# VHH binders against Mechanosensory abnormality protein 6 (mec-6): the designs that were tried, part 34

Target 1, 343 residues: Mechanosensory abnormality protein 6 (mec-6), of Caenorhabditis elegans (o01811)
Amino acid sequence: DLNKRVYNHTPGPCRVLTDNYKGTAGMTYVESQKRVYITLGYGRAHDLKTKTGIAFYKTNRTDGRSQQEMYDLIEMTINWNGYEYKKEFIPTGIDSYSSSNGRVLLYVINAHPNHQCIHFFQIVESSKLNHRKAICDPSFSSLQDIAVVGPDRLFVTNMAAFGRGWAQILEFSLQTGQGAVYYYDGSKLSTAASSLIAPTGIGYDAKRRILYVGSMIRESIFAYKVAKDTTLELLYEMMLLTSPIGVFVESKTGDIWIAAHPVIHESAWHYTHPENQNIHSPSQILRIRIQEEGNSWVTTEPYANDGATISASSSVVFTDEQMLIGSSFGRLLHCDLTHSYIT
Short names: E, the ipSAE of ESMFold2; O, the ipSAE of OpenDDE; V2, 0.75 times the mean of E and O plus 0.25 times the DockQ between their complexes.

## First folded at step 18 (VHH; framework vhh_nb_b201)

Design gb5 (from k02 with T105S; at its last look DockQ between E and O 0.82; V2 from the best seeds 0.77)
Fold by OpenDDE, look of step 18:
Structure gb5 (fold): chain B 343 residues (1-343), chain A 120 residues (1-120)
Amino acid sequence: as target 1 above (343 residues)
Amino acid sequence: QVQLQESGGGLVQAGGSLRLSCAASGFTFSSYWMGWYRQAPGKEREFVATISSDSYTYYADSVKGRFTISRDNAKNTVYLQMNSLKPEDTAVYYCARETYLSGTSGMDVWGQGTQVTVSS
């Protein structure tokens, strides 16, 4: 792994969507709105001085906007409805629920060290969120990502016993399996899977009722069948030979898009020195297409970067021939896919 | 067995009020979003209102300010208070449980419906 190389390539023209935020941690695509909602808090979670919040990108290219406007991020205003700890909101993992009646709910991980919780929002206007509630639990030590399986029903990954720092790195090195997937059923929290090694990104294929959970240390994706009673059954492990961080399931195809850290030791160094702008780590985007049989897959690499353009990719969304790539401490990248990687 | 049963429908004059009830059984009621829908003759079923487990509410524009959805988790019941009723509100009203597990339309359990008729 020490000699692993990343070769730069893009699937088409790429541009920096924004460089004003440090740490675009999570993204969720809301098809009914043609919007990607983006959380801006990962840098803050690591004590960087940067703005936090939730913004969205419009994926529609034919709405009459100028070229400049087409790539604008619009920040959401949050009505906190009296929430006491609103100032300690560091949004990271995010997913959404879209009702057939047009209602859109956002579920967001707050990565604040003292208030690591899952927050419930409803979109009430074009750029306005109402805060509904937050659920917190002592078991929340390193929440990473969310996969929604219904209104106020969600799976969440907890990566490690330690939240950050060298202790966490040590934990990872020892592979003690202190990670877990928790399930919230709308009323109570339960453990859906335990003894996981550094679970990170999580995505849900609703059509197939399959939950994909990335393991950063194992360099794999675990596929779980979600039973009708929401229990998980492990189906198989997909070895990636890279560290998955973000997981996105494309609803139309079932394709799994992964934002990964191909050189984990460089990523670790970056995470322990996020304030140093000269430190970067490579980024990688994978697409995994599951075959019809469900037990075989084809993996492609639409994007890779040595860290010069985007460092430590953390999230990915693909829709309408567009790819957004989030990073842990830096840029949000937008790419047009002009090359077909689908074989 | 998962069941929803509506009640409280009837005939009312324009400007009048009705209160619908939906009794749920066979599942953990307090963990689900519950909603009301309605279907008028010759029209598609339309959303009316929904309520979260913690009583957060959402309404269709056509009923905002006139209808109120509420719930009693101890009684496994969701309610729809309908005030200032109009002839256009005439429909069969259905109670539904909201879910997304299989990527369905969002409602997986429906009641049989209760008729609401508003006379002019």
Scores: ipSAE 0.857, ipTM 0.930, lowest interface PAE 0.6, mean pLDDT 93
Fold by ESMFold2, look of step 18:
Structure gb5 (fold): chain B 343 residues (1-343), chain A 120 residues (1-120)
Amino acid sequence: as target 1 above (343 residues)
Amino acid sequence: QVQLQESGGGLVQAGGSLRLSCAASGFTFSSYWMGWYRQAPGKEREFVATISSDSYTYYADSVKGRFTISRDNAKNTVYLQMNSLKPEDTAVYYCARETYLSGTSGMDVWGQGTQVTVSS
């Protein structure tokens, strides 16, 4: 819709956590540590000069830190253990697994155009990552996001058959349905769903065994039941009328948070010219509360911005009355939810 | 049906060694994390070691450097090599398979256990 308007609003006070990277694209919440891990530097996949890495934000506001320290990001040190392609690491999609024995695993998509892989890490020594392995498959042409369903068990979205260029633009224009969801079962990779139209964000509700997959072009979230044998059965489609990019599922409530681009042609221009500060893509955060599975849900909009404060929102995390918003090429925001209502 | 069966327990003197085995059946063994846990009388079951499908290992602090977990995917078997045994290691040792798809992390299949007794 060429006539869409974005009306700026926030759920409470917001601040910039970092503006030092070209992209803060992906995030995951690790409840056992009270930390949000953020991937940094996605802009390098679009030829911007930036450092890449992973950092975390500590969500516990009562842990004795000063007011200034409350908003610090702590950068992770990566022990690559001799991995040959460490210089080609552009982290984006990210998710985690915490076990009762204290082991915390982190799974990260590498969006490097020539080295699209899923990287497996263990979090160690508070601020270190030990690289365990990478899975790189010829079918990985446009990896977007990860949902973890167990230790070394994960679904990933691959958005399109063509990873870049005019072929991909034409693919989206014709809505050819060349996207897929892949599943890794701890030893082998398989196709869990195929013929999808531009799948993007993905999130898993473990209590209900439902996998939510965004479709950028269809402007929808698809809900799949995850069977015991890990096959996916489409349950329903939630039409959003905005392009979902990131999906976060609250573990306690099952509420679905979505980072979305409400004006798709402005998003397309921003992705084509990420270096141009005069080209913005509006940023939108939706919250969906399921009232009756498949039949009714309530959608609210805790955050919207015309792109001036944050452009091209790509990820969202909500925890402890705090919301973090990541972006494809820019800053990371933190907001307190201090209003008694959300949009 | 999914089954795990431990063997190799027994009585050893302090400072000695013992190797436990766990035979697995009824599932795709090579795709799961497997673990060893132990339980002394009157105590809660505690974590000992776990190993991924590709042999990445993780140990409890109390056994690091003394115990080694390993696996043989061709034989569907997980091992626990226990060296420099102490009387405090006396317990029933259980083999376990790590769960997925559930709302909680942990182990969903347990063996019957094998007794390890370390004499002073």
Scores: ipSAE 0.641, ipTM 0.869, lowest interface PAE 1.7, mean pLDDT 88
ESMFold2 (binder alone), look of step 18: mean pLDDT 86; pTM 0.878

Design gb6 (from k02 with D54E S55G; at its last look DockQ between E and O 0.01; V2 from the best seeds 0.00; counts 0 for: pae E 15.7 > 2, placed apart)
Fold by OpenDDE, look of step 18:
Structure gb6 (fold): chain B 343 residues (1-343), chain A 120 residues (1-120)
Amino acid sequence: as target 1 above (343 residues)
Amino acid sequence: QVQLQESGGGLVQAGGSLRLSCAASGFTFSSYWMGWYRQAPGKEREFVATISSEGYTYYADSVKGRFTISRDNAKNTVYLQMNSLKPEDTAVYYCARETYLSGTTGMDVWGQGTQVTVSS
């Protein structure tokens, strides 16, 4: 792994959507709105001096906007409804629920060391969120990502016993399996899966009722069947030979898009030295297409970068021939896919 | 057995008010978004309002400012206060539970409905 190389390539023209935020951690696509909601908090979570919040990108290219406006991020205003710790909101993992009646709910991980919770928001206007509630639990030590399976029903990954730093790195090195997937059923939290090694990104295929959980250390994706009672049954493990961080399931195809760290030791170094701008780590985007039989798949690599353009990719969204790539401490990248990787 | 039962419908004059109730049983009521839908003759069923466990609400544009959805978790009941009723509000009103893992309509449990008729 020490000699692993990343070869730069793009699926089409790419540009920096924004470089003003350090750490675009999570993204969720809301099809009904043609919006990608983006959390801006990873940098802050690692003590970088940067702005935090939730913004969205409009994926529609035919709405009459100028070329410049087309790539703008619009920040959401949050009505906190008296929430006491609003100043300690560091948004990272995010997912959404879309109702058929147009209601959109956002679920966001707050990665603040003292208030690691899951926050519930309702979109009430074009750029306004109402904060509904936050759920916190002592078991929350390293929340990473969210997969929504219904209104106020969600799975969340907890990566490790330690939240950050060298202790966490050591934990990973020892592979002690202290990670878990928790389920919130609208009222209470339960453990859906335990003894996981560094679970990170999580995505849900609603059509197939399959939950995909990335394992950073195992360099794999675990596929779980979600039963009607929301219990998980492990179906299979997909070895990636790279460290998945972000997981996105394309609703139309069922394709699994993965933002990964192909060189984990470089990523680790970056995470322990986030303030050093000269330190970067490679990025990688994978697409996994599950075959009809459900037990075979084809993996492609639409994007890879040695860290010069985007460092430590952490999230990915694909829609309408567009790909957004988030990073842990840096840029948000937008790419137009002009090359077909679909075979 | 999961059940929803509506009540409170009837005949009312335009400009009048009605309060519908929906009694829920057989499930953890407080964990679900509850909603009201309505179906007028010859029309498709349409969304009216929904309410979260803690009381956050969402309304159809056609009823905003006139209807209020509320709930009492202790009584396992969701309500729809309808004010300033119009003839176009005439419909069968249904109570529903918002489901998860459905991938389709988002509602998995429905009441039998209660008739609301608004005369001009």
Scores: ipSAE 0.794, ipTM 0.906, lowest interface PAE 0.7, mean pLDDT 92
Fold by ESMFold2, look of step 18:
Structure gb6 (fold): chain B 343 residues (1-343), chain A 120 residues (1-120)
Amino acid sequence: as target 1 above (343 residues)
Amino acid sequence: QVQLQESGGGLVQAGGSLRLSCAASGFTFSSYWMGWYRQAPGKEREFVATISSEGYTYYADSVKGRFTISRDNAKNTVYLQMNSLKPEDTAVYYCARETYLSGTTGMDVWGQGTQVTVSS
């Protein structure tokens, strides 16, 4: 809304982990490694000059590192195993699967305008990724985010029939419902939900078997029950009154963290002119605790910024009293959680 | 100004082979995904094959293993090698330039089409 106002606050001390990439769009937490993996360089999909890649942040504060080293970001080396299109890799949405034998799989959306794919990696050694395969379906027009429900079993959101430009603006204005959630079962891709209005972030609560899907235009989160055969049954809609972009579900509590854009027209302007440092979009982080499934929930707001410190927040991870915030075209923030209202 | 010209269609006996070509002009060919679609009389146009700017390929289930899409960026040409042809493959085949990766809404330029007829 034109008159919507954002009041800045933080959950505790914050610092910039990196400002060296045009975009820190996606993040996933790997509990077995105590690492947050971050995708870097989304701005290249919007014609900005930037390097792309994947890096991680080590969340363990008691592993003997110095105060200065505790905030280091470590870049991954990718072994593409002969994959021809490595130069067209613009990583964004990301999620992981950790097996009991220590094997960690990483699933990454490639948002390149002419090569939208899901890339399958295995994390090997300390800082290497082995590329396993890619799937690049003709239906992938505007892939946004990914949620893993098993090894090589995942849901992805496709936001719109048109990937960019005037046609996409018209599509959203008419609310035609041409977005979808696709399911990959390890062999074949199928449609799990259709006729969705601008689906964005997606997160899975494995203990409750609930898939949460954000809708940018409806300003809400849809909750789906994931049946044993992996079909989706809509349970309810949580109205947020803000545009969800990223969704993170805490594995222990089931609490839902949302990276959101509270002023959607400023977000649209920012995405149209990402190179203009005078144009930015407010950033908001919500935390939702389900009190009674479908009937009540409590929402708090651990972070909000008018866009001056971080513009267009796109992802969030919370672990070990630490919160990381990624953005579509800019910096990566880290905050310690010390304010009592967050509990 | 942007043009796609198909060639290589014709009449062939079942079990035979054809190679379709699509010559492109008026745009930077190497930057675009290219696809083949077909339309039988009285039916909707259907997807056959797609090749990315970097050479990654995707096929409809009905042609997988029999058809091969390829491209030659030096000649601005995309090909469809069709083997083990069946009467059900009879259709007008269209070359298309893809801008988006979904269905018909992902195509912004079409060729004029070339007839492929497979007789029993």
Scores: ipSAE 0.005, ipTM 0.145, lowest interface PAE 15.7, mean pLDDT 83
ESMFold2 (binder alone), look of step 18: mean pLDDT 87; pTM 0.882

## First folded at step 19 (VHH; framework vhh_nb_b201)

Design gc1 (from gb1 with T99S; at its last look DockQ between E and O 0.78; V2 from the best seeds 0.80)
Fold by OpenDDE, look of step 21:
Structure gc1 (fold): chain B 343 residues (1-343), chain A 120 residues (1-120)
Amino acid sequence: as target 1 above (343 residues)
Amino acid sequence: QVQLQESGGGLVQAGGSLRLSCAASGFTFSSYWMGWYRQAPGKEREFVATISGDSYTYYADSVKGRFTISRDNAKNTVYLQMNSLKPEDTAVYYCARESYLSGTTGMDVWGQGTQVTVSS
């Protein structure tokens, strides 16, 4: 729909946390630490000049920090342990595992066009990561996002056969279904789902063992039951009438938050011209509440923007009445949610 | 049947060494993080060490530099080499498998435990 319009609205006061990294594409919430970890510099994958790395935001507001410090991002230092391709690290999708013993692991998608891999990190100090290993595979052509289902057990989305460019656009236009969800079981990769049309964001509800996979082109979320043997069974498709990019599942409620591109042609234009600051893509955040019976849901739209404040939203995290919105090539946004949007 | 069986416990003098073993069966051993826990009388069970399928290790601060966790995937066995043992290391030591897919992020399989006693 070439005439589709986005009407700006916010769930409460919003502010820009950073605009310095040409991308804050991925986020994961670590409840045990009260931190949101954010991947930085996705724009480098599209030839933008920017720093890449991982930072975190502290969600705790009662820790004695000043009002200004409350919104600071802290960059992580990475010990690469001699990893040869550390310079080719362009992080995008990220998820985490928190052990009951206090161990926190981060799993990160590297979006480098020639070195798409899954990187394994461990948090060893407050602001330090140790790189463990990277899993690379020839089937990785357009890795998008990651969902952790256990320690070193991951689902990852591969959006298309082609990584970028006109070939990818053609692939999307033809809807050839060359996307896939891969599963890493701690030792080997396997295909969990195939013939998918442009799978993007992915999130896991551990309580219900449901994996949610967004489809950018179908404008839908697919809900899969994860069996004990980690096989996927499609339960249902939720039509969104927007293109999901990022998926976040609230651990407490099971609510699904979606970062989306409501105007896909503007998004496409933005992705093909990320260096042009005058080109924007609208942003949208949806919240989906699944009813107890699991066969119905209610969708709300806590946030929408024409792209002037935040362009091409790609990730979202909600916790403690706070919402963070990441973008592919731009700024990170923080919003306070009023009670009317939380209930 | 999924099971873990510890062995190697015993009485040792302070400063001595002991090596525990845990034999696993009934599951794909190499795909799991395996860990050691211990419980002293009147105390809560505490984490000691864990090891990934590819032998990445993580330790409690109280045992760092003294204990070494390792594994042999071909033998479906995880080990705990305990050096420089102290009386405060006296406990029942448990082997455990770290769970996945569940809403919990803990251990889902436990051994029966093996007693380690360190005399002063």
Scores: ipSAE 0.879, ipTM 0.940, lowest interface PAE 0.6, mean pLDDT 94
Fold by ESMFold2, look of step 19:
Structure gc1 (fold): chain B 343 residues (1-343), chain A 120 residues (1-120)
Amino acid sequence: as target 1 above (343 residues)
Amino acid sequence: QVQLQESGGGLVQAGGSLRLSCAASGFTFSSYWMGWYRQAPGKEREFVATISGDSYTYYADSVKGRFTISRDNAKNTVYLQMNSLKPEDTAVYYCARESYLSGTTGMDVWGQGTQVTVSS
């Protein structure tokens, strides 16, 4: 739908946390630390000049910081431990695992066109990452996002057989179904689901053992039951009528937050010309509350923007009445949620 | 049946060393983080060390530099080399396997434990 209109609204007051990077594409919430980790610089994968890295936002509003300090981002220092391809690192999809012993693991997709890999880190001290290893499989052509189900146990989405160019555009136009979900079991990589149409965002509900996978072209979220042997059983499809890019699952409620592109052809133009300030892609955040699993759910839209304030929303985190929105090539937003806009 | 069996405990003088072993069976050993925990009389069980399938290690502050965790995936065995032992290291030491899928961040399988006693 070429004439789809986006009506701007917010769930409460919003502000820009940063616009110093060309891309704030991925985010993960680490509750044990009260921190949201953000990947920075995805635009470099699309030939934009930008720094890359990982930073965090502190979500605890009662830790004694001033109003001025409350919105600071803190950049992480990476100890690469001799990894030879560190200059090829363009972080995007990200997720984490916290254990009761204090160990916090961070898993990051490298979106570099020539080094599609999963990078394994440990968060150490207050602001340092120790690089452990990278997994770079020949099947990785267009890695998008990652969902952690245990320490070194990961599902990842690979969106298409072709990593870029007109071949990928034709693949999407024909809906050929060459995407996949891969599973890493701590030792070996395997295919968990195949023949998928442009899988993108992925999120895991550990209490229900449900894996949610977005399909950009189908404009849907697919829900899979994760069996004890980690095989996936398709349960149902939630038709969104908007292209899901990022998925965040609240651990307590199971509510599903979606960062979406409501006008896919404007998204395609934005990704093709990310340097052009006159080309925008609308940004949309949905919240889905399951009323009856597989049968009924309620969808609300806490945020929508025509692209002027934030273009091409790609990730979302909700915690402590705060919502963060990341974007593929631009700003990171923070919004306070009021009861009148979300309840 | 998933099983963990510790061995190598005993009595040692302060400043001495011991090496604990944990034999694992009934699961794909190389896919799991394995850990050591300990419990002194009247105290809660506490974390000592953990190791990934590819031998990345993480230690409690109280033992770092003195204890070394290692594993042999061909033998399905995890080890704890304990050096420079102190009387406060006296405890029952447990081998454990880290859980996944369940949303809990703890251990899902424990061994029966082995006693380590460090004399002053």
Scores: ipSAE 0.798, ipTM 0.922, lowest interface PAE 0.9, mean pLDDT 88
ESMFold2 (binder alone), look of step 19: mean pLDDT 86; pTM 0.871
OpenDDE, look of step 19: ipSAE 0.871; ipTM 0.936
ESMFold2, look of step 20: ipSAE 0.687; ipTM 0.882
ESMFold2 (binder alone), look of step 20: mean pLDDT 86; pTM 0.869
OpenDDE, look of step 20: ipSAE 0.871; ipTM 0.937
ESMFold2, look of step 21: ipSAE 0.734; ipTM 0.895
ESMFold2 (binder alone), look of step 21: mean pLDDT 86; pTM 0.873

Design gc2 (from gb1 with S30G; at its last look DockQ between E and O 0.78; V2 from the best seeds 0.80)
Fold by OpenDDE, look of step 19:
Structure gc2 (fold): chain B 343 residues (1-343), chain A 120 residues (1-120)
Amino acid sequence: as target 1 above (343 residues)
Amino acid sequence: QVQLQESGGGLVQAGGSLRLSCAASGFTFGSYWMGWYRQAPGKEREFVATISGDSYTYYADSVKGRFTISRDNAKNTVYLQMNSLKPEDTAVYYCARETYLSGTTGMDVWGQGTQVTVSS
């Protein structure tokens, strides 16, 4: 894709919410709270100096806050409950579960090279998390994203055998299919899908019981039917002609939002040199609306950027006519969307 | 067949204690969040407590400090220890399993309930 170009466009006014954490890699929307939770500091996984943690953005715009307060992030305080490796917490992928009884759980991928784990949190106060436990496994080498299908029931993507660097790039180039999707059923871990080529973002449509898994190298999204016994059946593959990194599913419509790297070689270069401010990767947001029959879809591009405003988009959330875009090593972006970009 | 069966209810004086049990069958008990709910006459069913497979607990504000939810996965049983009972705790208590793989985030399996009556 050496000659591939990205044309800058926005769906409406956009602004930078933060640039302070060397990464806003993952996001999840909690509808019951009207909050987007954001993972901070992914850059630490690549030896960048930055704070790590979790923050949230309030999506409600009619709560009487000032204009400035409306765009503030609030960092969560974490009670680690004696967890030994709390200093090695580098969060990336994140998803949530909201119980009808008001309980909200967060599930977070730790991208630390030596502690690839799934962390379990519960929100106990407005800005406080309790750490419950971490699930670690030797098979975790490059955990990327997480999709919740129930309380403590999770699918996670493991992208590659190699965790980073040129070895990983070579692995991707060879398309050896060393990626996998793992399933945690609340007590044990199992392999749900194997021999995948660089699985990245993952999202779940609970209404239709469809799991969407992005493939960075195939430039596609795979749609799996999740059976009652949680086994996966491949339904179809959607070609994107871009590299999906983050996947967000609208709960109401079933629309799929994708944060992507439209120029993969520039992305690779950016990931190998994240400390260099002169190296950036283009960003792209796609929206896919699946038709009722399930075998056809319409793809739109609400956002694209050459990397000057936001480099290497990695996550996206859409709600209440606004969009958040996260990036692996950089900024969090907020955009207002007009109705024309939503339909 | 998936089934939940409550026991341990009864009549108790204010300030007294009861221990409820819920026996589960027909599913992998240890992988589910289990909960207790209660319904008083003329009122809506309300959440009391829930417990994860690994025994992480969550309580309604009205019962915090008085009630304790626990479980024995080897026995497929969830318990509710109720101390310092009040007349307002009078209700039918239900055991429930939290659902997954659905568009809803509630409980998908319920027991028949057990009556708890607290006299003043």
Scores: ipSAE 0.868, ipTM 0.935, lowest interface PAE 0.6, mean pLDDT 93
Fold by ESMFold2, look of step 19:
Structure gc2 (fold): chain B 343 residues (1-343), chain A 120 residues (1-120)
Amino acid sequence: as target 1 above (343 residues)
Amino acid sequence: QVQLQESGGGLVQAGGSLRLSCAASGFTFGSYWMGWYRQAPGKEREFVATISGDSYTYYADSVKGRFTISRDNAKNTVYLQMNSLKPEDTAVYYCARETYLSGTTGMDVWGQGTQVTVSS
């Protein structure tokens, strides 16, 4: 509602890891591998020739690599196993499940306007993905993000709208409650929460069994208890006064990292004109530490940018004193956290 | 009420084959990863193989190429076909169900086990 201004600051030295992909929309951290996986190629939404894929960044700073190699991305090779719609793949939201036996699963939102699906992959041979299956339900109209709560146990957010494009923009302006959280239980899809207003990022705290769901229009994070039967019980709402887009939960502390859009109309312009390099939207990263569940929390802002360095941040990962920031519009940032107020 | 019951163990000669079965009841079988683990006397239980509801598999390196995990969701049964058996494969073999929620345990239900003995 008001004219918000963003003053740039960083938590420490930052660098652009890549500007060569047309979108770095989503990220997940796999601690057992010390890797951050990044989805690539949101630009295919307006240029079908844009390559899409998944890459990873190695977070281990002491593995003997040179300084230049430490910031490399490694692209995954996807074995589609004969999947007929592999060309309709615009990966965005992503999450993972690791087992102690070394098996690592990746779950990826396909945001292709004609193929809204959840894709199931297994990581093999270090840098290869084997496609297992896709879940493509008629209720999926605008899938946003995914949180893994167990092996093949997933919550996804759907920002339901009339269609895609202009109709979806109109729905944002009307703040309609047609969004939902869907749950996949390993065999069946069901509705876990309905009548939500613009649900976006989603993240899971496994130790506390709390699912955090962002609402872009309400400028809030909703916290749900995930019961043993995987039903959701709304616990509370955290007002952020900024629009949350991506949610990352630290597994050890339960701290919540938010990629947010403080000026939502500028974000909407960039999504409407993804190819226009003169259109920028501010990027903001928040960190929330829960002091007393439901009653008090502390919010800090490790990163803010007016959009010139990275526009409309969509995802964040924090690990090993490193922060990565992704955007649907191309850049991937890496920052070292050196300022004491971040702690 | 959740039960896993292994069968098909026994004594075989080195180089031989054996097929284990695990009958499952009391849960939605097709929605879970199912696995086989084994435990030799005096050793810790070790991973052998696992299979998803849609029959995607993952194997320990020690058995890859010799063992095949499979499942029949209509019969609520998971199988382990063991070929080219070695004396080192001698163990109690356990069927297991992988946990449905992260942050609890890796395997949340175990069968009672079936003995496999491979003689020279």
Scores: ipSAE 0.735, ipTM 0.897, lowest interface PAE 1.2, mean pLDDT 86
ESMFold2 (binder alone), look of step 19: mean pLDDT 85; pTM 0.856

